# VH-VL binders against Cytochrome c-type protein SHP (shp), part 21

Target 1, 112 residues: Cytochrome c-type protein SHP (shp), of Cereibacter sphaeroides (p81238)
Amino acid sequence: GDTSPAQLIAGYEAAAGAPADAERGRALFLSTQTGGKPDTPSCTTCHGADVTRAGQTRTGKEIAPLAPSATPDRFTDSARVEKWLGRNCNSVIGRDCTPGEKADLLAWLAAQ
Key: E = the ipSAE of ESMFold2; O = the ipSAE of OpenDDE; V2 = 0.75 times the mean of E and O plus 0.25 times the DockQ between their complexes.

## First folded at step 9 (VH-VL; framework fv_rolinsatamab)

Design h2 (from f60 with heavy chain D103G S105D; at its last look DockQ between E and O 0.82; V2 from the best seeds 0.00; counts 0 for: pae E 6.9 > 2)
Fold by OpenDDE, look of step 9:
Structure h2 (fold): chain C 112 residues (1-112), chain A 121 residues (1-121), chain B 107 residues (1-107)
Amino acid sequence: as target 1 above (112 residues)
Amino acid sequence: EVQLVQSGAEVKKPGSSVKVSCKASGYTFTSYYMHWVRQAPGQGLEWIGEINPKSGRTYYNQKFKDRATLTVDKSTSTAYMELSSLRSEDTAVYYCARAKYYGSDWYFDYWGQGTLVTVSS
Amino acid sequence: DIQMTQSPSSVSASVGDRVTITCKASQGISSYVAWYQQKPGKSPKLLIYAASTLQSGVPSRFSDSGSGTDFTLTISSLQPEDFATYFCQQYYRYPLTFGGGTKVEIK
């Protein structure tokens, strides 16, 4: 890929103007939201709470684990990451994620 | 009912330090960030910094990073702000303010009553 | 840092008047603006956040608009209890910053 988890996090931190908070990212990931699509109230809806394990879409399609420890090529393609976050943040939260939210989320995921 | 109750007014000499407390109640202390904001007499509001009460993670306004220290005592649900090397310009009402724990909703839905810190020789 | 330029600094108005307060951000901040009301000797009170979301208990006569760099708080019909100072705040980027305030006074 063209990037790494650390590089992505650094870029998002720079945009947010603050360092990432992995714990805040965890909280966001595990939270139940009401602003997005009714059938995707949480990141865990598809990915599960344990991101080292495979997830599943609402249609039953398997998703590789989000954690880089389980899926080494995760977060190594900047364009793909942006596309993924764009889609999923809108589905779950109902809006684009801010740089700070992206930083927090990736910081937590990268630590899993 | 959510409440943030701060310690009383302080009068300090230049060069000294002040430590303001903020006791939280009516909600889960570790489920919200605690921020600190000050307001000089007749002036606007100035953000000092934030602390994650659960992890202890802090982040400061660059202006205060060398003088401000934010801490929490989870056992008493109390947040603290210490400001050192006080100068006359630090005279202000200092507020603790609660913000959402996750996401980017860094606005403040509940505030302490404020603590006046007066710095004068 | 993102500067929030608030105007006017003060405004004289009467009960029933429409009052408009403006905040201009030094750069694009999407809709990440909050508005507060503060009365003398009291702490700020959250009015609006996240693009026109009224805080619980806030009267519907309060509203906001704007995105990008220009934001407006409107009190459709000023009530006696609305005489106070109002502040905008951006939470798009750290450090968090506030407008200079607008004092709404009795005419």
Scores: ipSAE 0.652, ipTM 0.898, lowest interface PAE 0.7, mean pLDDT 95
Fold by ESMFold2, look of step 9:
Structure h2 (fold): chain C 112 residues (1-112), chain A 121 residues (1-121), chain B 107 residues (1-107)
Amino acid sequence: as target 1 above (112 residues)
Amino acid sequence: EVQLVQSGAEVKKPGSSVKVSCKASGYTFTSYYMHWVRQAPGQGLEWIGEINPKSGRTYYNQKFKDRATLTVDKSTSTAYMELSSLRSEDTAVYYCARAKYYGSDWYFDYWGQGTLVTVSS
Amino acid sequence: DIQMTQSPSSVSASVGDRVTITCKASQGISSYVAWYQQKPGKSPKLLIYAASTLQSGVPSRFSDSGSGTDFTLTISSLQPEDFATYFCQQYYRYPLTFGGGTKVEIK
């Protein structure tokens, strides 16, 4: 689409004031949180821990893998990425993610 | 019990370097960021930089980026901060402090006891 | 860089007094503020993190409030062990920055 993973990551890094840390992004993705909805305590609730595999909605419908290695068009549409981040951060953490959190998550996911 | 134990006080001349150690115990060393913060006598706190002890990734306050070097030794659970080209203005107590790894929780739940570095000609 | 302006620089107070310390951020930082206590010759100790979460072992007389740019630490009834210097810290973006400190002294 309108962007690339590299362009998105660079934009979030500039807003955060520091380069992304992909390992920190992995840790956030895998973490269990208490600030969001009780039935989505982790990004892995719907996406699983292996992002090269299909995920599942709470009603059982398949979600395409998050990893670009399995779904090549991931992270190429800035509006879709912002929507995904907004939904997941608010559902799991209970707030918007900071630019640093966005940079970290994308740096990890885009490399998968 | 989480502990961060730092090396002892040092007296240095301008233009030299200092390397301060911080030995961690009581937790998984590679699961928390290590930060370094200094405090000049009678003054506030100044963040120097951070290191991810798992990957070795560092990020520095721009003020220090050309003089500070943060490293870790995973086998001994020890973090190091080296500051080069010392000036009298670098006289301060230097602290190591740990932060949670993720979730923008970049506050410091455990601190070392501090290492006084005095730079005097 | 986000500047944290802390006031007052010192407070003279008696045991039992209510003490209020203010930090102002130079730009919006949501609620990403932590507060520390530092006694003379000692390292800082975390008091409050996240939105008003007390660190384990911190008495309930400590509280904070605020969002955006204006933040307040309150000690509801000062105790002898509370005479110390207090710092705020923002953790919204790098570089991490601290307020200049507020020394709480015996009147």
Scores: ipSAE 0.054, ipTM 0.726, lowest interface PAE 6.9, mean pLDDT 88
ESMFold2 (binder alone), look of step 9: mean pLDDT 90; pTM 0.934

Design h3 (from f60 with heavy chain A99D Y101G D103S; at its last look DockQ between E and O 0.81; V2 from the best seeds 0.00; counts 0 for: pae E 6.7 > 2)
Fold by OpenDDE, look of step 9:
Structure h3 (fold): chain C 112 residues (1-112), chain A 121 residues (1-121), chain B 107 residues (1-107)
Amino acid sequence: as target 1 above (112 residues)
Amino acid sequence: EVQLVQSGAEVKKPGSSVKVSCKASGYTFTSYYMHWVRQAPGQGLEWIGEINPKSGRTYYNQKFKDRATLTVDKSTSTAYMELSSLRSEDTAVYYCARDKGYSSSWYFDYWGQGTLVTVSS
Amino acid sequence: DIQMTQSPSSVSASVGDRVTITCKASQGISSYVAWYQQKPGKSPKLLIYAASTLQSGVPSRFSDSGSGTDFTLTISSLQPEDFATYFCQQYYRYPLTFGGGTKVEIK
């Protein structure tokens, strides 16, 4: 890939104007949202609460573990990460994620 | 009912320090970030910093990073803001304000009643 | 830092009037703007956040619009209790910043 989790986090931190907060990332990831699609109220809906384990789409298709510790090539393609965050933030939250939210999410995921 | 009750008005000399308290009730204190915002007389609002009451993690407005210290006492559900090296320009009403969300809701749904800090020689 | 330029600084209006307040960000901030109402001697009160979401208890006559750099708060029909100062706030990036305020006064 063209990047790394650390590089992505650093970029999002720069855009957010603050260091990433993994605790906020965790909270966001585990939260139940009402602003997105009804069938995807949480990131955990598809990925599960344990991101070192495989998840499933709403159609039942398996998703590789989200954590880099379990899936080493996670978050190594900047364009793919942006596309993923764009899609999933809108599906779950109902809007694009802020740079801070992206930083927080990746910080937590990278620590798993 | 969520309530944030702040300490009373302060009158300080230049160069001194002030410590304002904010007692929270009606919710789980450690579940929400606490922010501090000030408002000079007749002026707008200025963000000072935030604290995670659970972990103690803080982040400050660069303008105040060398003078402001945010702390909490979890046992009493109380947040504190200390501002040192006071100057006349620090005269303002200081507010504690609860972050509405867990992560990215950097807006404030509940506010303390405010604490007037007057700095004068 | 992101500057939020609010206009007008004050406006005189009558009950029943449509009031519009504008906030301009110094850079693109998507739709991450909150609006507050503040009455004399009182703390700010959250009105709108997260893309036109009204805070609980806020009348429907309050609405907002905009994305990118230009944002607007609208009071469709001003009521007696609406005379106050209003502030915008961006939460796109740190440090969090507020507009200068708009005082809505009785005409």
Scores: ipSAE 0.684, ipTM 0.896, lowest interface PAE 0.7, mean pLDDT 95
Fold by ESMFold2, look of step 9:
Structure h3 (fold): chain C 112 residues (1-112), chain A 121 residues (1-121), chain B 107 residues (1-107)
Amino acid sequence: as target 1 above (112 residues)
Amino acid sequence: EVQLVQSGAEVKKPGSSVKVSCKASGYTFTSYYMHWVRQAPGQGLEWIGEINPKSGRTYYNQKFKDRATLTVDKSTSTAYMELSSLRSEDTAVYYCARDKGYSSSWYFDYWGQGTLVTVSS
Amino acid sequence: DIQMTQSPSSVSASVGDRVTITCKASQGISSYVAWYQQKPGKSPKLLIYAASTLQSGVPSRFSDSGSGTDFTLTISSLQPEDFATYFCQQYYRYPLTFGGGTKVEIK
């Protein structure tokens, strides 16, 4: 990639106007939501609650662990991160994430 | 039933401080951010800041950063807002308000009843 | 800071009227606006959030529209309980900011 986790987080913090809160990001990732698609009530539906372990798509295909500790190149491609955020936020929450939500999520995930 | 019950009205002199309490019940206190918002008489709403009650982490509107202090007491499910160096323009109703989402929603579904703070000489 | 300019500051209306309230953001905020109702001496109540989602218990005569910088709250047929002050709020970035309010009064 074109970036690092630290640079992505800093960019989202600047857009949000505040430092990220990784605990808020953890809570969002683990939460069950009703605003998105019924078959994806949570980010954990496909990624699991333990992000150091492999996830699974709704059709059964394996997803590499989301945590950088298990998949070191996570969050190093800004276009891929924006695409992942767009799909997951819309599928789970039913809208685009705000800059603050993006900062919070990445701050938590990047530390895993 | 979610409730936010605030401390009573206060009359203060310029230069003093006030500490408003907000006791939460009917939900898991540490799972929702608490915000503080004020409303001067006949005016709009002004956001003061937020606190993560689990960690104690705060973020403030820069207008209030040097005078406002947000804290929580997890054991009593109570949030506090202290505003120091009071001046007449701080006369307002102060509200605690619960963030609707578990994390980053930034809109408020439950509000305390408000605490009138009057600053007069 | 993102300023939310709300207009009109007040409106006189009769029961059954359609009432339209506008908010203009000082910069683009996508669709991240919430709306609140406040009756005299009471706390604000959330009406609309998350891209036109009505809060539980809010009647369907309330709706909103807009994106970018221009946003509108509509009350399709004003009821006696709707005479109140209404506020918009942006939640795109910190600090969170509110419009100055629109008081809906009986004509």
Scores: ipSAE 0.062, ipTM 0.752, lowest interface PAE 6.7, mean pLDDT 89
ESMFold2 (binder alone), look of step 9: mean pLDDT 93; pTM 0.953

Design h4 (at its last look DockQ between E and O 0.74; V2 from the best seeds 0.00; counts 0 for: pae E 3.5 > 2)
Fold by ESMFold2, look of step 9:
Structure h4 (fold): chain C 112 residues (1-112), chain A 120 residues (1-120), chain B 107 residues (1-107)
Amino acid sequence: as target 1 above (112 residues)
Amino acid sequence: EVQLVQSGAEVKKPGSSVKVSCKASGYTFTSYYMHWVRQAPGQGLEWIGEINPKSGRTYYNQKFKDRATLTVDKSTSTAYMELSSLRSEDTAVYYCARGGYSSSWYFDYWGQGTLVTVSS
Amino acid sequence: DIQMTQSPSSVSASVGDRVTITCKASQGISSYVAWYQQKPGKSPKLLIYAASTLQSGVPSRFSDSGSGTDFTLTISSLQPEDFATYFCQQYYRYPLTFGGGTKVEIK
């Protein structure tokens, strides 16, 4: 794609007004939420806690690993990343993620 | 039950420093951001800064960046805010506030507040 | 910095009245607003976060609406215990900023 993980993170940091906290991103990814859909209480519901391994949709379809170490072209297409964030934040949390949440999540995921 | 218990009121002279403590209980201290917010008498609320007790990340409102220092002591589950070079306009109630469970940017539990009075 | 302009500064109303409080952001903040209640001599209490999620234990008579720059907190039927000052807070970007407050007085 049209971007890199570093460029995406920098863009979200600029929108948030502060540097990302990757540890906060990890905590958010692993957290159990009640605001979204009941059958997706966590990002780990579909992606698992080990993002270097394949996940699956609620219907059982395989999802390629999120980690760039396992799927090297992760986070290189800005439109695809925005769609992924939109779907996952709304499904798990029940709302769009803030710029800071996006920065944190990507800072953590991109390092995996 | 989540509790944030702050140190007692302080009276300070201009040019001095104050360090306010905030002891947390009822939750895993390192799992939630801690924020500091102040309220001058009859005024609104002003965010000072934040600290992630686990990673050590701090970020400050630029207004306070050169005078405020946020620290934690994990062994006592206590957060601290130090404000230096005090002026009379720093007279306010200072609150610690825990970042929310689903997002660290709004505050779901607050300490009782610590009045800091700066006068000659 | 994002300025949050809150109005009115105060309102007097009777038990059972609908009370509305507005908060206007100086730039678009999507729906990233939280609302707090503060009673005299007490610390603020979170009412609403994440664009309409009520904090646990908050009565359903509290609601909010809005997106972009204009936000409203509504108390659908004012109760005696709702005497307090109310603040909005944006959390779209740093620094986190609050409205100036609205004091609600029960007649």
Scores: ipSAE 0.470, ipTM 0.848, lowest interface PAE 2.7, mean pLDDT 90
Fold by OpenDDE, look of step 11:
Structure h4 (fold): chain C 112 residues (1-112), chain A 120 residues (1-120), chain B 107 residues (1-107)
Amino acid sequence: as target 1 above (112 residues)
Amino acid sequence: EVQLVQSGAEVKKPGSSVKVSCKASGYTFTSYYMHWVRQAPGQGLEWIGEINPKSGRTYYNQKFKDRATLTVDKSTSTAYMELSSLRSEDTAVYYCARGGYSSSWYFDYWGQGTLVTVSS
Amino acid sequence: DIQMTQSPSSVSASVGDRVTITCKASQGISSYVAWYQQKPGKSPKLLIYAASTLQSGVPSRFSDSGSGTDFTLTISSLQPEDFATYFCQQYYRYPLTFGGGTKVEIK
């Protein structure tokens, strides 16, 4: 890949103008949202609360664990990560994530 | 009902410090960030900083990072803002304001404000 | 820092008038803008956030629009209780910043 979790987080922090907050990221990841698609009220809907375990799409397709500790190459492609965040933030929250939200999410995920 | 009740007006000399309190009620104190915003007389609003009441993590406006200190007392659901090395330009109404925890860095509930007057 | 340039600084209007307030961001901030109402001697009150979401209890005559750098708050039909100062705020990045305010006065 062209990047790393640390590099991605640093970039998002720079864009956000603030250090990442892993606890805020955890809260966002685990939260139930009403602004996105009805069948994806949470990041946990597909990925589960334990991101070191495999998840599942709404169609039943298995998703590799989201945590880098379990899937080392998860956050090593910048374009792929942006695409993933774009899709999932809109699906769950109903809008694009801010740079700060991206930083927070990755900070928490990278710590798992 | 969500309420943020702040301490009373303060009159301070230049160079001194002030500590304003904000007691929260009507919600889970540790489930929302607490922000501080000030408003000089006849002027706009200026963000000072935020604190996560659960973890104690803070982040400050660079303008205030060397003089402002945000703290909380979880046992009393009270947030504090201390501002040191006061200057006449610090004369303002200081507000505590509740912000989102997971996101939503806007403020849905505000304290009544605390006037801090700095004069020699 | 992201500067929020709010205009006009003041506007005179009558009951029933349509009032429009504008905020321009110094850079693209998507739709991460909130609007507040403040009456003399009182704390700001949240009106709108997260792209046209009215805060609970806020009348439907209040609405907002915009994305990117230009944002607008509209009061479709001004009521007596709407005479106040209004502020925009961006929450796209830190530090959080506010517009300079718009005072809506009785004509």
Scores: ipSAE 0.825, ipTM 0.938, lowest interface PAE 0.5, mean pLDDT 96
ESMFold2 (binder alone), look of step 9: mean pLDDT 91; pTM 0.940
OpenDDE, look of step 9: ipSAE 0.808; ipTM 0.934
ESMFold2, look of step 11: ipSAE 0.373; ipTM 0.835
ESMFold2 (binder alone), look of step 11: mean pLDDT 91; pTM 0.941

Design h5 (from g2 with heavy chain Y101T S105D; at its last look DockQ between E and O 0.70; V2 from the best seeds 0.00; counts 0 for: pae E 10.8 > 2)
Fold by ESMFold2, look of step 9:
Structure h5 (fold): chain C 112 residues (1-112), chain A 121 residues (1-121), chain B 107 residues (1-107)
Amino acid sequence: as target 1 above (112 residues)
Amino acid sequence: EVQLVQSGAEVKKPGSSVKVSCKASGYTFTSYYMHWVRQAPGQGLEWIGEINPKSGRTYYNQKFKDRATLTVDKSTSTAYMELSSLRSEDTAVYYCARGKTYDSDWYFDYWGQGTLVTVSS
Amino acid sequence: DIQMTQSPSSVSASVGDRVTITCKASQGISSYVAWYQQKPGKSPKLLIYAASTLQSGVPSRFSDSGSGTDFTLTISSLQPEDFATYFCQQYYRYPLTFGGGTKVEIK
């Protein structure tokens, strides 16, 4: 609880200096990357392409669906979101996501 | 191979508008952002804005927000940049540039050949 | 807007020289810098993105380093085809901004 998806997106938009683009977020989420860990080439590696379904960590532990439609408290805790973004951007891309990438990803995911 | 082919050089009077075209080939046009960047003679590069060809969504450098219009024609895989209320300082080479999608849409792996726009009385 | 201050504005060098170009951001941009090469009358060409990833077809004599605010592009052994103008670009935050350029000239 300390935030909402809309508040998080607005904060990242302000940091980026631009409004979010949910389709850019979808494209990034589905993309295959080479800059991160070899065993996580895409966000879909752990989360699947259908974000309304449960995912799985590389160690086999279940991850609750990313979509708020399936997991209503998604994107309501700023510390958890920053941790998720940090872990996943670094594992998949090999760097921190920019504020614009964060805004885009959340704009798409929050609408799911 | 990826190609971005721009329309030819233009000479314009102050106060008029220019519309530059950028024909894309060799890739799925709607999968990559198109950006526009200009370079005044002997000067550096200045980002004008971007367009998502799939949705038509645009975002502009605030400096240009009142004068620049980015559009696409998906059926011809062509992007357009229109700049209105032209002034002498708008004399520049205008480039279209494709955003790289693998790890960012915000730096440019392919560029058009450039279109010189000259604004003179 | 994030200002990218590039230095030097020009450098005279000989084939085989090591050339270093510096780019400083007006605020922290993590590692979100790209580098371009531009020859006279030609479009810019992407060299390096994500601070250290070489674009396909770019020779290994090109490298970069840095994080935060201070970034460098290094050409380890200058070749005749490397005489050009080089630009840095930040992509941390809109508007996307470029350094003023460094012209590498034959000595």
Scores: ipSAE 0.007, ipTM 0.670, lowest interface PAE 10.8, mean pLDDT 87
Fold by OpenDDE, look of step 9:
Structure h5 (fold): chain C 112 residues (1-112), chain A 121 residues (1-121), chain B 107 residues (1-107)
Amino acid sequence: as target 1 above (112 residues)
Amino acid sequence: EVQLVQSGAEVKKPGSSVKVSCKASGYTFTSYYMHWVRQAPGQGLEWIGEINPKSGRTYYNQKFKDRATLTVDKSTSTAYMELSSLRSEDTAVYYCARGKTYDSDWYFDYWGQGTLVTVSS
Amino acid sequence: DIQMTQSPSSVSASVGDRVTITCKASQGISSYVAWYQQKPGKSPKLLIYAASTLQSGVPSRFSDSGSGTDFTLTISSLQPEDFATYFCQQYYRYPLTFGGGTKVEIK
């Protein structure tokens, strides 16, 4: 890939103007949202609460674990990460994630 | 009912420090960021900083990073803002404000009643 | 820092009037703007946040619009209790910043 979790986080922190908060990222990841699609009320809907384990799409397709510790090539392609966050933030939250939210999410995920 | 009750008005001399308290009730204190915002007389609002009561993580407006200290007492659900090296320009009403139930949304749904801090020689 | 330029600084209006307040961000901030109402001697009150969502208890005569750099708060029909000062706030990037305020006064 063209990047790393640390590099992505640093970039999002720079854009947010503040350091990432992994605890806030955790809260966001585990939260139940009402602003997105009804069938995806949480990041955990597909990925589960334990991101070191495989997830599943709403159609039953398996998703590799989000945690870099379990899936080493996670968050190594900047364009892919942006596409993924764009899609999933809108599905779950109902809007684009801010740079700060992206930083927080990746900070937590990278620590798993 | 969510309530944020702040300490009373303060009158301070230049160079001194002030510590304002904000007691939270009606919600889980550690589940929401607490922010501090001030408003000089007849002026707009100025963000000072934030604290995550659960982790203790803080982040400050660069303008105040060397003078402001945010803390919390989880046992009493109380947030504190200390501002040192006070100057006349620090005269303002200081507000504590709760972040949205969603920690990533940095707007404020509940505010304390405000604490007037007057700095004069 | 992102500057929020709010206009006008004050406006005189009558009950029933349509009032429009504008905030212009110094850079693109998507739609991450909140609006507050503040009455004399009182703390700010949240009116609207992300995606034109009214805070609980806020009358429907309040609405907002805009994306990118230009944002507008509209009071469709001003009521007596609406005379106050209004502020915009961006929460796209730290540090969080507010507009200078708009005082809505009785004509």
Scores: ipSAE 0.363, ipTM 0.827, lowest interface PAE 1.4, mean pLDDT 94
ESMFold2 (binder alone), look of step 9: mean pLDDT 90; pTM 0.936

